# VHH binders against Rho GTPase-activating protein SYDE2 (SYDE2), part 1

Scores and structures below are computed, not measured.

Target 1, 120 residues: Rho GTPase-activating protein SYDE2 (SYDE2), of Homo sapiens (Human) (q5vt97r660to779)
Amino acid sequence: IDAFRHYSFSDQPKCSQYISGLMSVHFYGAEDLKPPRIDSKDVFCAIQVDSVNKARTALLTCRTTFLDMDHTFNIEIENAQHLKLVVFSWEPTPRKNRVCCHGTVVLPTLFRVTKTHQLA
Positions, changes and structure headers below are counted from each chain's first letter, unless a header gives other numbers; antibody chains aren't numbered by Kabat.
F, E and O are the ipSAE of ESMFold2-Fast, ESMFold2 and OpenDDE, as the mean of both directions, binder to target and target to binder. V2 is 0.75 times the mean of E and O plus 0.25 times the DockQ between their complexes.
Where letters were taken out, [cut] stands.
The coordinates of atoms that the task and the answers printed are left out; those that the model quotes come from them. Centres of patches stay.

## First folded at step 4 (VHH)

Design t14
Fold by OpenDDE, look of step 5:
Structure t14 (fold): chain B 120 residues (1-120), chain A 121 residues (1-121)
Amino acid sequence: as target 1 above (120 residues)
Amino acid sequence: EVQLVESGGGVVQPGGSLRLSCAASGFTFSSYWMSWVRQAPGKGPEWVSSISSGGDYTLYADSVKGRFTISRDNSKNTLYLQMNSLRPEDTALYYCAKEYVEGDTYTFDYSSQGTLVTVSS
């Protein structure tokens, strides 16, 4: 299902519906990473639901523009609309980590089609 | 004002143990992910461990997995780091950090002082 889209961080799809329940998310990887710092090798992936940080990975080594991952998260959501997957670069100085890549899913629309999804 | 005050550092022999504490104030502690970051002499800051707001998730750097345990007591606004089987390479200034998101930025807000851990025979 082509429900995963790369959006501007400040531009989210409109949604008037909400969903609740337990969601399992398995990460296979991320592509087209654009690290803010060329010398940065460490990244981490965060799962955000409606601007709430629900889960994230430990630091992962980013060797190419593709990040190979094998992580599963079980996330309880309540009255949720948007799922955002964000890869950040580890930048201990100035202690602010920047986005390498991200994607947003409109949850009600996704689960309207089926309860199980394979996202690219 | 956000305040993070570390304690528990000291000198220990290789193989020894220490327990670090971080007293947090100035924010709703239970709403934020917390982490430990360390800086060894002559090196840049290294992420050590993180814990989710409710404690459901714990994360560790490969260098400390199996030896360090992060925990928190939200009722006491305190973060902990149990360090076992310490090694000389664990010698560093250890900082407590508040994790939070600001727009497209993920911030690790360190304390200013840290607590020194020295592992030496």
Scores: ipSAE 0.431, ipTM 0.726, lowest interface PAE 1.1, mean pLDDT 86
Fold by ESMFold2, look of step 5:
Structure t14 (fold): chain B 120 residues (1-120), chain A 121 residues (1-121)
Amino acid sequence: as target 1 above (120 residues)
Amino acid sequence: EVQLVESGGGVVQPGGSLRLSCAASGFTFSSYWMSWVRQAPGKGPEWVSSISSGGDYTLYADSVKGRFTISRDNSKNTLYLQMNSLRPEDTALYYCAKEYVEGDTYTFDYSSQGTLVTVSS
């Protein structure tokens, strides 16, 4: 299982094969985030396997249109097809947090972590 | 209906300890990440700590790391927060929250009640 450079995917095909084991996901960061209206804004990154939350970060400070992080997630997966990385903004008042960006990886096809930025 | 009921708050002197509990009902507790969120007077909600559905992965805000310990008992549908070395800035309403995703939204779903922690001399 490999950690590698930043890449992005869209329109992923469904895979019939499943992956199990211990996986290390190295996440370098995210770019083209919506700029904060104030000097900084808290965000967090969640890792989902087949739409189930497996791990996330504590709150991180985002000051610009990019989030620079060097984080490794060590997760144990069972019979998985899809890995999704999503960056959410922390919204203290509304009790709900909105997506800042996301990327999805089909595990049998690619093992490295990639995230695409979506500007709202 | 989802219900979260917090308890264990009270008044304590600086340096003291409290243990908060959260009884959960109306959902499969063991399937969801749970968290503690606090709201100090006049401020917005602040994330404090989170724990994975199985209890094997925990996260803490820097302000509480080393002083607070989150835990859960899935057989009792109960979430806990052990709070040690309490400081006046820990004074807040403490809510437990169910974490989940709906479409493009990550939700921290907590009750309006909370349990009040007051740290004062």
Scores: ipSAE 0.242, ipTM 0.627, lowest interface PAE 3.3, mean pLDDT 71

## First folded at step 7 (VHH; from t14 with T105E Y110W)

Design e1
Fold by ESMFold2, look of step 12:
Structure e1 (fold): chain B 120 residues (1-120), chain A 121 residues (1-121)
Amino acid sequence: as target 1 above (120 residues)
Amino acid sequence: EVQLVESGGGVVQPGGSLRLSCAASGFTFSSYWMSWVRQAPGKGPEWVSSISSGGDYTLYADSVKGRFTISRDNSKNTLYLQMNSLRPEDTALYYCAKEYVEGDEYTFDWSSQGTLVTVSS
């Protein structure tokens, strides 16, 4: 079991607003993955918006606790609140691919308006 | 209730072509990502290719890029795999699979017999 990253939840901040639009998400990689049980373990990364799968990568070989990638996801979002990037392991019985790690962003918090100074 | 039926396999020489089909029923085909998975003799299942629910995003394993093309026809509930420039290493049972997320799991679901592709002289 030690090839999988320990997964835990904390309470998500609740947000009073949602966002919509076309978003480009550039994913550089993931850190602190658990070492594989064997010398090499295939994984894939998915983007979920409010728990809906929007995009994913092909299988990638993960040999260390760090997964390096350089991938851009272009997704359309509507009234969305949470963006979740999830790394799944490819299992020998691939019907159930468990989470290796994840990160979640509360979208309205990310898109704060910087007040513009008024010029007369 | 979910049913996936593969066809189009056969015996072909190296460099040849085959087109696989997968007829889907018992679920809303157009709502799901679909994939091809293959299993060579004596090996575990290997992911080959995936296609988005709308058909506009495709993914390929490195071993098949440039040779295989996945496609779908949502009006016919059918998934396709065009396989060109076939090699002996492509010999396997080919399965189509439905992809979905449930909780913390990403599932590739196939329960059919698949279709056998044999590449030999």
Scores: ipSAE 0.213, ipTM 0.600, lowest interface PAE 3.7, mean pLDDT 70
Fold by ESMFold2, look of step 8:
Structure e1 (fold): chain B 120 residues (1-120), chain A 121 residues (1-121)
Amino acid sequence: as target 1 above (120 residues)
Amino acid sequence: EVQLVESGGGVVQPGGSLRLSCAASGFTFSSYWMSWVRQAPGKGPEWVSSISSGGDYTLYADSVKGRFTISRDNSKNTLYLQMNSLRPEDTALYYCAKEYVEGDEYTFDWSSQGTLVTVSS
């Protein structure tokens, strides 16, 4: 999944299908981070399924509006519709970390290939 | 309402060990990721380590990898940090924190008290 190579999405398409299973998500990087700064920032990336945190990275140093990394998340999902990848800045005072970038993937659409091949 | 009480700090020599504890109350401890954050005088808060709600997934800052071990006991609502091979730069107030997401914010929520660790000859 390459959600962080595309523009951020806040809306979610309606979908009645749910996905369960074990998933490996490989995160290559992100761009157009908010707020955009040239100076170095500590960030972390979280995987949320239907708005629930499933995993996250340790803090990473980011020097531009582009974050390049090579990280794999191994998560178990149950009856899930949406996977959201979110990059947060580390801002411990006042203990609130703001979103720098996010992308949302509708899980049933990622698995359409197997269903279409089977039906055709 | 939510309470996090750290203990186990003290003065140790370089190379020594300490085990920190954090007693949690006022929330469902087993439902939340927990972390340790430390703050040396004159520096900003530094994230140290985090552990998943079930205890099977742990994260460490590079500065403490291989020396510190985070753990939790969900039956006792207690978070732990085993600190080995302590160095003078580990001297700080250590805080226990609850992690959660609220809207577009990721929160590390800790008290202002902490437990003091001093590593000195």
Scores: ipSAE 0.294, ipTM 0.684, lowest interface PAE 3.0, mean pLDDT 74
Fold by OpenDDE, look of step 12:
Structure e1 (fold): chain B 120 residues (1-120), chain A 121 residues (1-121)
Amino acid sequence: as target 1 above (120 residues)
Amino acid sequence: EVQLVESGGGVVQPGGSLRLSCAASGFTFSSYWMSWVRQAPGKGPEWVSSISSGGDYTLYADSVKGRFTISRDNSKNTLYLQMNSLRPEDTALYYCAKEYVEGDEYTFDWSSQGTLVTVSS
């Protein structure tokens, strides 16, 4: 099936349907990371459902433009529309971390076709 | 106004234990991820641990895994950090932080005071 669609961070694809249940997400990694700083190599990944943080990783060291991961998350969702995976850079100073990479999918559309998906 | 007040720090010998607490106010505590960060003398801040809003998900830095345990009591608006098997390198000011997303930024909003943990023989 299709890979994650590329949108602006604030934009969400249109959706008129909702899904609920237990969702299992296996995170293989992230490509084309663009850290805000060259010296900022610490990152973490967050899983968001409709702008709510459901899960995230601890700090990981980004050594290349590809972040290799092997993480499975079991996420309870209720009346959900969008799944977003976001990679943030960790910077102790300032106390704000910036987006390095993100992807968004429309959940009802995916699960209408099949219960198992592989996304890039 | 968001307020975070840490307590429980002190002086302990290597191998000892401490339990830190953070009293939160000024926001809906149960709606936010919370974390602990620390700053050792002469060093920059270091993330230590985080916990989800409901407490079902916990994360730890590699340096503290297996030794520290983060927990929370949402009925008391309190965050905890149980610190076991303390090492000299754990010596630092410990701060609790509120985690949230603002625009394209993920923010850790932590106190200005902290609680001092000193591990020394």
Scores: ipSAE 0.240, ipTM 0.647, lowest interface PAE 1.6, mean pLDDT 84
Fold by OpenDDE, look of step 7:
Structure e1 (fold): chain B 120 residues (1-120), chain A 121 residues (1-121)
Amino acid sequence: as target 1 above (120 residues)
Amino acid sequence: EVQLVESGGGVVQPGGSLRLSCAASGFTFSSYWMSWVRQAPGKGPEWVSSISSGGDYTLYADSVKGRFTISRDNSKNTLYLQMNSLRPEDTALYYCAKEYVEGDEYTFDWSSQGTLVTVSS
């Protein structure tokens, strides 16, 4: 399903509906990582629902432009519209981590089609 | 004003244990992920552990897995780090940090003081 879109980080697809329940997200990895710093190899992935952090990974070492993972998150959502998967670099100075890559999904649209989805 | 006050540091022998505490104020503690970060002399800050807002998720650096346990008491606005089987390489200033997102930035915000943990024979 072509529901995973690349938007500007601050932009969100339009959505007039909401969804609630328990959602399972299986994270396989991320492509085309762009670390803000050339020397930064530590990254972590965050799952955000409507700008709320629901889950994230520990620090992972990223050695290539592809982050291979096999991680499942069980997330409870309430009146949700957007799912955002974000990969951040670890930058202890100045303590602000920047986006390496991200994707956004409109949840109500996604679950109208089927209960199980594979996102590329 | 966000305030994070660490305590519980001290001098211990290798194999010893310490329990760190972080008293948080100035924000809704129960709404934020919290973490511990440490900085050893001459080294940059190292992430140690994190815990979700409700405590359902805990994360650990490989260097401390199986030895450290992070926990929180939201009714007391307090974050904890139980450190067992301490090693000399665990010697560092330990900071508790508030995790939050602003725009496209994910921030770990910790104090300037920290609590000193020294593991030495």
Scores: ipSAE 0.374, ipTM 0.716, lowest interface PAE 1.2, mean pLDDT 86

## First folded at step 13 (VHH; from t14 with T107V Y110W)

Design y1
Fold by OpenDDE, look of step 14:
Structure y1 (fold): chain B 120 residues (1-120), chain A 121 residues (1-121)
Amino acid sequence: as target 1 above (120 residues)
Amino acid sequence: EVQLVESGGGVVQPGGSLRLSCAASGFTFSSYWMSWVRQAPGKGPEWVSSISSGGDYTLYADSVKGRFTISRDNSKNTLYLQMNSLRPEDTALYYCAKEYVEGDTYVFDWSSQGTLVTVSS
């Protein structure tokens, strides 16, 4: 399924439909992490729905380009279009954390096919 | 204007307890994740704990798990941090922070004031 894709943060995939309900997301990990700094070892993952934070992880140690995770998020969505999974690096100064990697899912398209999905 | 005013800091002995409060104004408090960040003397800021907008999710740094509890009262626009079993290494200025996404960045926005917690015998 080509529902999960990389994109620019300022350019979301087009979508004309909306979905609502309770969604369960199990996050297994993230590959190809690109921390902005070589010495940046702390990261966290955020679950965003239409640019709204629904859930996120605590700070995790990033030792390699792969972040192994085992987290399940149960989130309520209302009139939603996009699910975004973002890994940020912790940067206390200047208090802005940069994206290490991200992906987006067009929710109406995804759930049009089936109710259960596995994304890579 | 966004305002975050921390209070509740003080001097305690190791093993003691403190409860911090953060009064928020200037934004819709109930719509934002909130967090506590601390800065020890001579060290950089350290994330301590976060709580979701509705309070359904709480997160803690490993260094404070089991000892600290974050909570919020959206009706009072107030964030709390219950700190138990305090240790000397918990000595720091504690800041309340608003979390939000700005473009391709995730922002922790806290004041310059903070409340001082000193743990010493």
Scores: ipSAE 0.298, ipTM 0.682, lowest interface PAE 1.4, mean pLDDT 84
Fold by ESMFold2, look of step 13:
Structure y1 (fold): chain B 120 residues (1-120), chain A 121 residues (1-121)
Amino acid sequence: as target 1 above (120 residues)
Amino acid sequence: EVQLVESGGGVVQPGGSLRLSCAASGFTFSSYWMSWVRQAPGKGPEWVSSISSGGDYTLYADSVKGRFTISRDNSKNTLYLQMNSLRPEDTALYYCAKEYVEGDTYVFDWSSQGTLVTVSS
């Protein structure tokens, strides 16, 4: 089983520059998840840009403290400063007519990420 | 006040088709991912399908992939689920849900009674 983070981050101050373009993100897997609930088997991974969901996976079955997957996200970003990748577990809440999925891992905030695509 | 009103459920034979609709009001519909969640008697909620805010990205549970199609019309604030090749195990209350993030939690939230789909021969 190989679980890797696809991202590389640097220790930089918050960037005042906004980034636009197309981004391809390849996600191999996640490690050091909170132990899932004993009876919880489904997770998904979401990509958030400035706290807005841009893409996510369908629910995937997870049996351990790691998720092994091979998935590529192609997203278009506009005037963005922050990219966050979070793994959520599908966990029903005690509230009726509501299902909450709790995040188990968050990558550090990246102050600069550049992929650029200009239309002709 | 967020309101979601489902319609289009009914009784069909196996192999039949139904189209569900969900009319939304009280929020900016085009800003949110929407989903269908179903609950069969005696079971917990099961995620069925999701669609991005712009409608260009769709997801399906393996149990419905190739048979169900989610769509939305942001000009009418309406979410749809086309269900084809229905099976007895698709029998459930179907809810449309708003997806959003609340703190460190991803929420699938429905505020409605749902619409009942019964598949029986």
Scores: ipSAE 0.217, ipTM 0.605, lowest interface PAE 3.3, mean pLDDT 68

## First folded at step 14 (VHH; from y1 with D56S Y57E)

Design z3
Fold by OpenDDE, look of step 14:
Structure z3 (fold): chain B 120 residues (1-120), chain A 121 residues (1-121)
Amino acid sequence: as target 1 above (120 residues)
Amino acid sequence: EVQLVESGGGVVQPGGSLRLSCAASGFTFSSYWMSWVRQAPGKGPEWVSSISSGGSETLYADSVKGRFTISRDNSKNTLYLQMNSLRPEDTALYYCAKEYVEGDTYVFDWSSQGTLVTVSS
């Protein structure tokens, strides 16, 4: 679906609208993982809403470029514009974890059409 | 300035229990995910457990699942880690960490102090 895009992490689509409510996100997995380091094996997934961390998984061992998951997140959002799903690598030194892959959706645009969506 | 002060460490026998505390200051504690990270001698830091800002979500490493319980009291700006059924491999310095997003990075920010947990017979 076009609503889910790979953007620059710092460059988000502009949006003038906001939505609020309880949102359920089912995460099926992530493809084409690009760990910052070759030796990075531990990753975790985070759900961010307008740069606020709303949900996160435990550390998972990444053995391939595909992370298979079956997890549902229920998150409350208030005056939100962007939903970001991010896979981070665990990098305790220097205590900053970097992005392996991510996707971003503009929430008001998405839910303008229907209340339920399947995102690729 | 962000301050995280860990306490509650000590020496225990295998199978024993300890309760760690972390006093947080210098930031709005209730707005952040918090975690425990540990570092054993000669090893790199290992994530142990995390808890959401409101406390409704908890996460655990497989190595401590079923034995450790993370909790928080936002009214006291305090993070806790109840450690039961301790094992020698749990021996480490335990750090309290503030979790937050900074740009394109996810940060686990912990102090340099920590509290020492030693499990030995």
Scores: ipSAE 0.698, ipTM 0.858, lowest interface PAE 0.6, mean pLDDT 88
Fold by ESMFold2, look of step 15:
Structure z3 (fold): chain B 120 residues (1-120), chain A 121 residues (1-121)
Amino acid sequence: as target 1 above (120 residues)
Amino acid sequence: EVQLVESGGGVVQPGGSLRLSCAASGFTFSSYWMSWVRQAPGKGPEWVSSISSGGSETLYADSVKGRFTISRDNSKNTLYLQMNSLRPEDTALYYCAKEYVEGDTYVFDWSSQGTLVTVSS
């Protein structure tokens, strides 16, 4: 029922343009999460614009390498170039949470060409 | 240097209420998401609630949803947690935390002091 698309942004040229406005970002899930434990693991998803946190989810239980969810982030962005969707594992000792997966989109490209969720 | 000072803990009967406060200094409070994290005796830290930098978005763990309310006053650099309908399971040391990203890490940075909430008769 949900569709996911995978894009590579490593070869994209640096964008000189910036985007402002209101965005709704629909996140359907993530695959190929590499949890360090075989037990259930809490995760959360965050939206970052130019490396600044704009929104995130509450903690979610993830028992496998797949995260299946249906979440909408409503974000006001201003003079932004990059949008990053990141899944973090909850590992509070030593009070730091580490990336499980991420995707980055250059906003002018996403806005002009298509709207997508990125899975790593 | 970031400083977070929690207060408002105490002993309360089941079903009671407490309001926790966290005074923040050493950073631009209004620029950061803030959270409450608690640690019960013999347990690991548990995320409780978070609030966006402007206060418009709040998140709660399922165990506290509907009973706890997070809020902030950016003019006073203060974070709050209103705790209602308290249960013995809510007994813990409560910390406030600044949320930020550093490299590939999402950091919940909380003080070592906390404020103790004990729910018992």
Scores: ipSAE 0.221, ipTM 0.621, lowest interface PAE 3.9, mean pLDDT 73

